# VH-VL binders against q9lj97: the designs that were tried, part 23

Target 1, 262 residues: q9lj97
Amino acid sequence: MSQEEQPKRPQEPVTYGDVFEVSGELADKPIAPEDANMMQAAETRVFGHTQKGGAAAVMQSAATANKRGGFVHPGDTTDLAAERGVTVAQTDVPGARVTTEFVGGQVVGQYVEPRPVATAAAMEAEVVGLSLQSAITIGEALEATVQTAGNKPVDQSDAAAIQAAEVRACGTNVIAPGGIAASAQSAANHNATIDRDEDKIKLIDVLAGATGKLAADKAVTRQDAEGVVSAELRNNPNLSTHPGGVAASITAAARLNERADI
Short names: E, the ipSAE of ESMFold2; O, the ipSAE of OpenDDE; V2, 0.75 times the mean of E and O plus 0.25 times the DockQ between their complexes.

## First folded at step 8 (VH-VL; framework fv_masavibart)

Design q2 (at its last look DockQ between E and O 0.10; V2 from the best seeds 0.00; counts 0 for: pae E 10.2 > 2, placed apart)
Fold by OpenDDE, look of step 8:
Structure q2 (fold): chain C 262 residues (1-262), chain A 120 residues (1-120), chain B 110 residues (1-110)
Amino acid sequence: as target 1 above (262 residues)
Amino acid sequence: QVQLVESGGGVVQPGRSLRLSCAASGFTFSSYWMYWVRQAPGKGLEWVAVISYDGSNKYYADSVKGRFTISRDNSKNTLYLQMNSLRTEDTAVYYCARTGWYRYQGFDYWGQGTLVTVSS
Amino acid sequence: QSALTQPASVSGSPGQSITISCTGTSSDVGGYNYVSWYQQHPGKAPKLMIYDVSDRPSGVSNRFSGSKSGNTASLTISGLQSEDEADYYCSSYTSSSTLVFGGGTKLTVL
């Protein structure tokens, strides 16, 4: 009589922090079945199907494990997901579509799909075989950050990253009035005096229209990304970059540009 | 409520000095870049000087460069404009103005202005 | 720095729409989306009406709108009211890390 080794009940629930790069209260929350269902629904709405290996699939697996462990029950939802929602958003940037998945306002997934820039110039470039995929610029990458992390309160790490980005875009380390760097720093300083996150200045407030706020702009390079990442990390006590944040966006842009051989 | 109150204006002779002050209240003064803008009688607006939130960056209009000094005391929520070597063309109402740099919103708040008259 | 170019004066009748132009260069109006518009009544400080080319501060009537094409920004006032009679100034950030104002436009409501 082979003692069917009862699958060892997981001793601990699978939390959002275990599977995603999230912070705060969400990180410690067990993934609930309804959270996963909401993500599945959101993915289906946006993609027409659930993404293999996407957030929904990961959440489903985690939720299933949590059910088996008795940590969550069918029909359970996390308070954060219930209150703030589970959403999938797509943003088109020049040369790419960025899809971002959110649970309770935090990024749990981000996908970048290269798209041909259907500019009239691209049609001409197709004729010349030069896929003039216009390289993503620093300004564009900063604007893209609004879509992925627009609601994040600006902190010192963000300000540092934005400053690094501006310096690289403009070729000057001078903080100029009206510059994005100056704005970000002011926002960060202000936010340090505010207790409630809801009352803080957000990245969207700083980075909206970033392309039109830079004295100069250029295509994002790997070196630019490294510099921005470094700046963000140095000014983050957690020594991490924010998912979908400034450094992440610049890095994504750099990667896309490299793939395009631009 | 955000308030900016200029003071220190008056009548002075050419070559003399004057110091303007702008008292700020109702907002986190140290988080904002501050400006001086002047308006000669019957004329338009002219940017004079700007100072960053911590005073680390200062910029001046060419017309006042080398003669005027912008400064701030964040502990007192006060903006200053030291005006040296005053000229008749410096005659104007001087406004202090705030700009929301975190979200560039132009000069969203202005003081009432203080009149500086430079005359022989 | 040369002031941005505005018409010296514009006029309109109540209920009409008027537009004030502000022309700069690629180093200011054309180079940045940092264009603002101010209304100034006699003896008063300027009031911000438009910022970032087309955004309105809270409390500003939706009759005021801003746009930009090339090196020219425009302020449009629809449904002209008597209280709109004032001087209007445009401003822009510059590549020299400075700000420049327009020469101002006197709006008369006939």
Scores: ipSAE 0.036, ipTM 0.583, lowest interface PAE 4.2, mean pLDDT 86
Fold by ESMFold2, look of step 8:
Structure q2 (fold): chain C 262 residues (1-262), chain A 120 residues (1-120), chain B 110 residues (1-110)
Amino acid sequence: as target 1 above (262 residues)
Amino acid sequence: QVQLVESGGGVVQPGRSLRLSCAASGFTFSSYWMYWVRQAPGKGLEWVAVISYDGSNKYYADSVKGRFTISRDNSKNTLYLQMNSLRTEDTAVYYCARTGWYRYQGFDYWGQGTLVTVSS
Amino acid sequence: QSALTQPASVSGSPGQSITISCTGTSSDVGGYNYVSWYQQHPGKAPKLMIYDVSDRPSGVSNRFSGSKSGNTASLTISGLQSEDEADYYCSSYTSSSTLVFGGGTKLTVL
């Protein structure tokens, strides 16, 4: 009588552009099983487990569909994930603890845990139950890096990211003498001659008080984050961003500002 | 072995000047923020001044701002405190101190101190 | 400018535990985890006993412990010994990017 129907497989691959707000070559790449495994490993390294609603779960689902459809095989990795890496960063910024997930230097996931802003005004408002939130500036995001990577020795990728941030905050390509970009570059150069990590200059030594050291400041935008991420990535020998580092903090601030309509 | 040795203290009249030195050894001096902390006889500790690893940033307690200048010479591994317009209330033992990994971490090494007495 | 309040003195008998308090504001002890404690014997330079609220430098006895709650940090000395008789100072990072000390506490071992 009737015959058995087989489940239909997907007619086209699920790409990064189908499930994430990414662009360029990555947007057209099918999500591969090893990409998902790399993200799961990165999430586990940071949290001790995979994150509910995180990029690894989405990537695994897409990779499974692609495997079922014959578009990828077990063990396949996209060239961008293999070449440029997969990272997860967790950053405490004013108003939130934010986790940002990257593939090939582009953001594919964000998890936000709202937190009160620890300022005099914010603390007074919290006491009386009034929520006061303000846009996070580039200077504030740079200072937030102190909490997640302050003990990290300054390297050239940090200096590049900090310079990109300062240029965007001030609207000029001129590096101010005594500014944070100049200090970061000097620290990176100095550290290259030092063997013991204990003796190296650390990110906190450069970034503390960043809001007061910038000639101008502004709220972090998505465009600012893209520029800073690109600078950090391009200047890292591993072609990746540092978890909890400058790019991660700037990206977290941009995402928080966008969601808070600030 | 980290060592910090202060020198340059003495007895001076009000309104005079002194320069204190702190010789550092046993660590990479040019990577550390350095502090001056003082203690009046029978009194507590008071932060006086701080200077960044490269000398580009300097901060002072309100009680000495405009009168004292902190400086460093990284080629000589030496920290300085120029004290001008000295007052009787500046009488204290002056210590130089080093932080651990970064400038907000506690002072893990202190010198022996040098006594400054301001009196007629 | 001192922003941190310590008791002028505390005392205890050998073998007992004592606690020294250090009270600041949300602009220092309450807002930051950069609280340190120093021990100073007469005629000597201060010695770091606790940093970052609760961490002990190498060579400091585990009889010394630190903590904080709200705007108040605490140094606890257990198993009190005669050599612990000294002045104790707390310090904290402030929102003005400076460090402040407490007024000091004289510990007497009875």
Scores: ipSAE 0.006, ipTM 0.478, lowest interface PAE 10.2, mean pLDDT 81
ESMFold2 (binder alone), look of step 8: mean pLDDT 92; pTM 0.936

Design q3 (at its last look DockQ between E and O 0.01; V2 from the best seeds 0.00; counts 0 for: pae E 17.8 > 2, placed apart)
Fold by ESMFold2, look of step 8:
Structure q3 (fold): chain C 262 residues (1-262), chain A 120 residues (1-120), chain B 110 residues (1-110)
Amino acid sequence: as target 1 above (262 residues)
Amino acid sequence: QVQLVESGGGVVQPGRSLRLSCAASGFTFSSYYMYWVRQAPGKGLEWVAVISYDGSNKYYADSVKGRFTISRDNSKNTLYLQMNSLRTEDTAVYYCARTGWYEYQGFDYWGQGTLVTVSS
Amino acid sequence: QSALTQPASVSGSPGQSITISCTGTSSDVGGYNYVSWYQQHPGKAPKLMIYDVSDRPSGVSNRFSGSKSGNTASLTISGLQSEDEADYYCSSYTSSSTLVFGGGTKLTVL
């Protein structure tokens, strides 16, 4: 199996100064789980959906590592986040929308998005249901696997691929207890003792709602797809990937995202 | 090098209050969550409370919630437990404890404990 | 309140191997690899012997080993010595992010 022991972690918690260009008291504060949840909620309020590649993903990864190290508790917040807030603000400028993310009054992320030209033609296309292109996330690709291989019994190669995907989505090599990778490994172990496929746990049972089950999410990159393919391949006795499986869905998402980046 | 020393235990009547202290040395106290764990005579271990590194987050076992308050003074490297409305069931040795840094190592350092006896 | 079940006592002779069990549920021992074991001599504070199911802190003898299968964690002490006579507690983190202890096992070296 491609399961690995946790790497040796630093003797100190992951602080805001370790992952962001911040200063003062905030720089030495450990990133807490509720800080990350507040940022994710702020991003969702502003974008109407899960933020891709934003500060919330970095904060969730750091908070998860801090939980496993015993430096924070799931309900913790930092005093600066509680007092001064966690916010996401948008400002329109000509031809672009600037999104700025704050923790405790300090900028932790800033993004410039090309603004769609709001002409009658562009607005009419949106009204008739033509969607603007957006990047596909790892969680969305995992959910797509439900449509293409949901009835497949979970095996060790699936568990390895899902673990690789979840680790990449969180931006860390730390495996979250109780995440979808843990569920997939448990299902694979259980299924090894079951003879009838009808009685086995299926990919739909593990992957349904994956976007909501991931601690963090991000747009699928080519490197993500290569890692997930490698994990599935090495853990399949046939040294191949499954048609329509986890690796296939991640690879398709990466390919579509590459086209959008051009 | 790491040392945790509890103090402030004693005999008190039910309904009274008592304040425990834990003096820490040999490590950067302000970087750690600190815990209180207790053990009734002849009984097992029970987690009581935890406080975050800067004191901003505090959590309690259901058996003590609303009666006990955990606090810390990082300038004095001292952890506290204020115990109000004491009951005979609170009779125990009280330990302060620290967790490890990486791969959660359990409570790697414990004090020697201080005895609290609640007797009518 | 303890959610983990340990035998009340176990005994062995010097030089033998003994095993102490710690049984929980899928929401603690079975679902997480955050199981620790503590040794406690009479009148003393607990000492961490095993963490993360099977890892030994520096200074703990390799005679102490830990393992887990399903919802049951085990502490094995090989080459039993009279100094090993103590109370032993397991602990686990839970799905509620709390810490629970087992009821304790008295090890007697006969």
Scores: ipSAE 0.000, ipTM 0.386, lowest interface PAE 17.8, mean pLDDT 78
Fold by OpenDDE, look of step 8:
Structure q3 (fold): chain C 262 residues (1-262), chain A 120 residues (1-120), chain B 110 residues (1-110)
Amino acid sequence: as target 1 above (262 residues)
Amino acid sequence: QVQLVESGGGVVQPGRSLRLSCAASGFTFSSYYMYWVRQAPGKGLEWVAVISYDGSNKYYADSVKGRFTISRDNSKNTLYLQMNSLRTEDTAVYYCARTGWYEYQGFDYWGQGTLVTVSS
Amino acid sequence: QSALTQPASVSGSPGQSITISCTGTSSDVGGYNYVSWYQQHPGKAPKLMIYDVSDRPSGVSNRFSGSKSGNTASLTISGLQSEDEADYYCSSYTSSSTLVFGGGTKLTVL
């Protein structure tokens, strides 16, 4: 009588940290069935179908495993997913469409679809003066934003993006008084009290000389771009990232750095 | 099925206040940004306000800024619009609507609207 | 913010194709690919017909299509049917992080 080895019950739940590059409280949370369902719905909405090997599929697998292990029950959702949602957002950046998947405000997936840069967008890729020989830094990308969106009034989404960029550049969550992030936030707050756009503080006023305004700087990575994009999106109610804006510039820089194998 | 149901409309005098509600069902309410859009009788559509999924961010049309407050209770799946200092020009059908996540993909679902009439 | 400019009215016969224009500025229609179109029948809420200039929601007939050139977006309705008689509104994201609607177009099917 061959004792059918009962499939060993998973000893531990599959957490978000096990399958995604997430941090904090979310990383330790078991993936719940409703989380997966929400992601599936979100993917379906955006793509028309669930992505093979995408976040939804991964989450479903994990949730199924967790159900089998008794770590989650049908209908369960994580508090973070319940509170902050599971979302899929698309944004057009120079040369690509970026789809970002979020759980509780953290990025769990990102897809980049190259789009033919219309000749005008090729000009956006000319980060004026950035030698292709060196990795583009966060500061440089911020300065480049002045060329593409310098006349844009600073809003909360810009401020958030700039803050995210500064944090990543400096490796600290502390907003330096008089830094770019502080300036951007001040500008956004001020602009909220101004009726005329022409009288508002513009991105050029904040980001000019950004390389010199940062306490530290580093080459832009994909992770940096994701963080900045996320920050901008979270602070722009149901609106996409601004074309040529902060997040777009950082993303473009990240892509260029990757291509340069830098 | 996604449903949005507005309530709280009525007839009020100028300078008075009114609170509108929008009950949401059939979707994860907390995952969506929500909007108020209004339409004056025989007129076009006008954006009024937007609120983020967690209520942390709010934007208003200039015409209502300082007078209207958008809010939400995700535990009740309800969107609100507090309207203060109402004016005759605020007379309209008020719709609640949702859009996609973090991207303007149009208003894919609308309520049936609630009529607000401001008259002396 | 000034409303996007639409023709007040458009008419067509059944089976024909009609186009409704929506003209804005470089700060809205011309600046972004976030143009939406709505159909509204009398006494009803608007219905999303097109988003992101040319994308069509599920359940919307393929007779509806959207495009954009410069500061002008266009809604085209092919094979015009009697049920298409309605008001049509365009909308766009703006550089001020707001939304703007067009003034609306009344479509009559003759």
Scores: ipSAE 0.000, ipTM 0.475, lowest interface PAE 12.0, mean pLDDT 85
ESMFold2 (binder alone), look of step 8: mean pLDDT 91; pTM 0.926

Design q4 (at its last look DockQ between E and O 0.01; V2 from the best seeds 0.00; counts 0 for: pae E 21.1 > 2, placed apart)
Fold by ESMFold2, look of step 8:
Structure q4 (fold): chain C 262 residues (1-262), chain A 120 residues (1-120), chain B 110 residues (1-110)
Amino acid sequence: as target 1 above (262 residues)
Amino acid sequence: QVQLVESGGGVVQPGRSLRLSCAASGFTFSSYAMYWVRQAPGKGLEWVARISYDGSNKYYADSVKGRFTISRDNSKNTLYLQMNSLRTEDTAVYYCARTGWYDYQGFDYWGQGTLVTVSS
Amino acid sequence: QSALTQPASVSGSPGQSITISCTGTSSDVGGYNYVSWYQQHPGKAPKLMIYDVSNRPSGVSNRFSGSKSGNTASLTISGLQSEDEADYYCSSYTSSDTLVFGGGTKLTVL
């Protein structure tokens, strides 16, 4: 199952897991018409339009197929989308603006737009392609997490995800003593002794300037995202990833890089 | 505790300008879109302007488009509204408001408002 | 974008349930699930009671609930109390990338 490929002739509903790199209960949920409407509204509020080839368009297509197949009814919404909502958040990175899209607390899309207005030739190109001329790197995805979850207290699952990301960026399987992963682990250990969340060390304190702090960097791949998601998931007591967190940003970057063929 | 405090309101003549400020505390200001909403005396609520978390996108109600400018300084945790070419119809209490981080709808925190009176 | 339509006033007795309506179009209330409700006591700033049609923020009593059918959103207050006497406003996102409010409803508790 690729992010953009629908399964061959579904004799069962099209689920979030068939279309997006999501996990847990959401992965098995049929994409419902109201979920798609909520994403379309969220994208329209943020961008002024639905993103071409983006999460809302994919969800609308899947919901239409599910409705035609009799798996959902007009007005249906999934429990997770109804309970936790469908949201779009925007984050600055050097030279670009990153927009992250969530369903039920899980990332289903991330878009990178140039800060400067593009020329006429660039306007004829895919917006994601313009934003991805040099591909999104692991460092850039980590910096994007600052704006989607920067005020989240650092915990052990965050530290594990950051370690997986740094190891993959540097092409080594060992933790650098003065690196971002070391700082994240120290923050997580410190925070375990702190009662008030307001007093805890936050993701922004560890991840700000991540691109400049990594010894090496690379374009995010699907394999990188799988490794980071696995690390965050296994080190969370709820056995899930964090909304807008490290794994979410890395996964979105990988998906954007794949769509731009970088 | 999340807190929003507006200032800069006052009495001015039509055609003049005012600049409103909203000081934010108790949350990571740079992670939130911010809004101005106004309420004329004895009237309902009216949305005025919106600015994205990084200041790169700005949106205005038709009634103020071209006259008002929303801005923010994330290093000072402050939201601004520059109001030019003021009209008597702009007389209102002006509130700054915050949305939830990922939703961009529903104003979960409001300031107490600052009164702007435009009269000869 | 047209303003959302609310009744000018509604009243009820303590302990009763009441419902306030908010009617828009397919370009706002009917087309999006971004409907919010605000309570405003005299001289005070508005307080968010419901967002995203039916979600209740932390600290809001479960006596307040929201729903939507077609182009009409509804705020229901059960177990009416004298402290509920206030103005209530709905709001919605629109297809023109704007935010609109209803005209407001004065709730009187008899």
Scores: ipSAE 0.000, ipTM 0.379, lowest interface PAE 21.1, mean pLDDT 79
Fold by OpenDDE, look of step 8:
Structure q4 (fold): chain C 262 residues (1-262), chain A 120 residues (1-120), chain B 110 residues (1-110)
Amino acid sequence: as target 1 above (262 residues)
Amino acid sequence: QVQLVESGGGVVQPGRSLRLSCAASGFTFSSYAMYWVRQAPGKGLEWVARISYDGSNKYYADSVKGRFTISRDNSKNTLYLQMNSLRTEDTAVYYCARTGWYDYQGFDYWGQGTLVTVSS
Amino acid sequence: QSALTQPASVSGSPGQSITISCTGTSSDVGGYNYVSWYQQHPGKAPKLMIYDVSNRPSGVSNRFSGSKSGNTASLTISGLQSEDEADYYCSSYTSSDTLVFGGGTKLTVL
C-alpha cells in the first residue's frame, strides 16, 4: 500500500508541442502510448537501443503522464502517427551521419554524428597518418535537408533560408533566375495558392542536387548558419526554425565543421 | 462536492432507442475521462463505454459496440449515452462514473444510476 | 469478454481476516497494475475500495488491502465488521482497450 501523498493530477495532456518543436495539428495532440511504443521500436531498430533522453523516452514519459491523467488510453495512437507513421531514418552525408526521428511526418528528433569523409585526399591523409576531414559545404547541407525534410511543402521561410544559403555560398546577393533560391521562391509562391499539402511543391523538389545547382559553394561556417537561421526565422510567423529543415541542416553542418577544426 | 446524476432511463421496447444523460458537477468535467457502467438486475457490474476528456477517443464493450454511442458536452458538463437497437439484455441500471485522481485508478465517483428496462 | 473470476461467496466472523481472489489473464490482471476493487451494498452504487492493485482511496479503512501475484489479484479485509457485508467486485483494464469486472463476491459476516 502506498503511503505517499498523491501527486497533483495533470490538468492538461502533454502534447507533442509541449515536448517537441512541432507545429500544426500534431502540436496539439496528446502523446499516446502507442506512439511512444512505435518510436521505441523504431529507435531500437536503428540504434539497437532506445536513446537516453531521446524521442522515444520523452514520448514514453509523456504518454505515461497522459495515461494516468486520463487523457489517453493504453492502446491509443494519434491519428497522425497511425496514418503517417513513426519513423527513424539515418542518412549519411559528407562528414556525418544524420539520424532523424519523425512522428506523422514531422521531425521530433535529430542526431548528427561526425564521420570521416572518404575522399581521395582523406585517404591519402590516412596513409600519411593525417586525419583530414573535408568540411561540409552549404550545398551538401542543403542536399542533406532533403533527407530530413524532403517532404515538407516549401514555404516562405524555407525560401528565405535557401536564398540566404545561396547568397552565402556564392558570395553574391544576386539571385540567379535558374538558381535554387529562385526555385524555392517560386515554389513557396505556388504553394501559397494550393490548399492541399499533397499537391504542394516539396523541399525535395527544390533541394535535390543542390550542390550542382549552386554557382559556387563553400564550407559552412557559423556565420553562414546564423545568417540562414535569421532568414528562416524572419519569414516564419512562428519565429522558429523547422527541425531538420534548411536552417537546421546548415547549423548542423557548421557545428560539425567547427568540431573538425575546419 | 463531486456529483454525478444520471437521467433518461425508462421502459422501452426492443429495437427502440434511448438516450441517457449524466450531469456532472463539483469538478472540472473537461479534464476527466468518463465511463458508463451497467448492472443488470441481480447481476454484476459490466463496463459499457469510455470517453476521453475531450471526447476524441471512445471505447466500447463488445456487447454494445455498434449500437451505443458515448459522447459528452464539456460546455454543459454532461455525459451522454445514446443507445440504439436496444435488446432485452440491455436491461440494467446504468451508472456514469468518473475515474479517480488518475485514470485507471478506479471509479471514485458514481452516479445513483438510472434504470433502463427493455421489454416487449 | 469473460469476466474475471471471483468466488461467488466468502464468509467470516467479526474480527477475522478474509481474502477475495480475482483471477484473470496476462491480458488483464496479469498484464497491468490497473486492478480496482469495489464494495457495493444493496441498492447502492459501488464504492471504490482499492485501486492500482494495492492503493486505498482517501476515506477507505486501512482494513482493506490489495495485492497481486501473477494473474490473480486479492482483496484482504482484516478485522471483519458487520458493515463489511456487501458484494465485492474486482476490475482490470485489458490489452483490448476494455475494462473487465469480476463476477462479484458476496461477503457474509457471520
Scores: ipSAE 0.049, ipTM 0.591, lowest interface PAE 2.8, mean pLDDT 87
ESMFold2 (binder alone), look of step 8: mean pLDDT 92; pTM 0.923

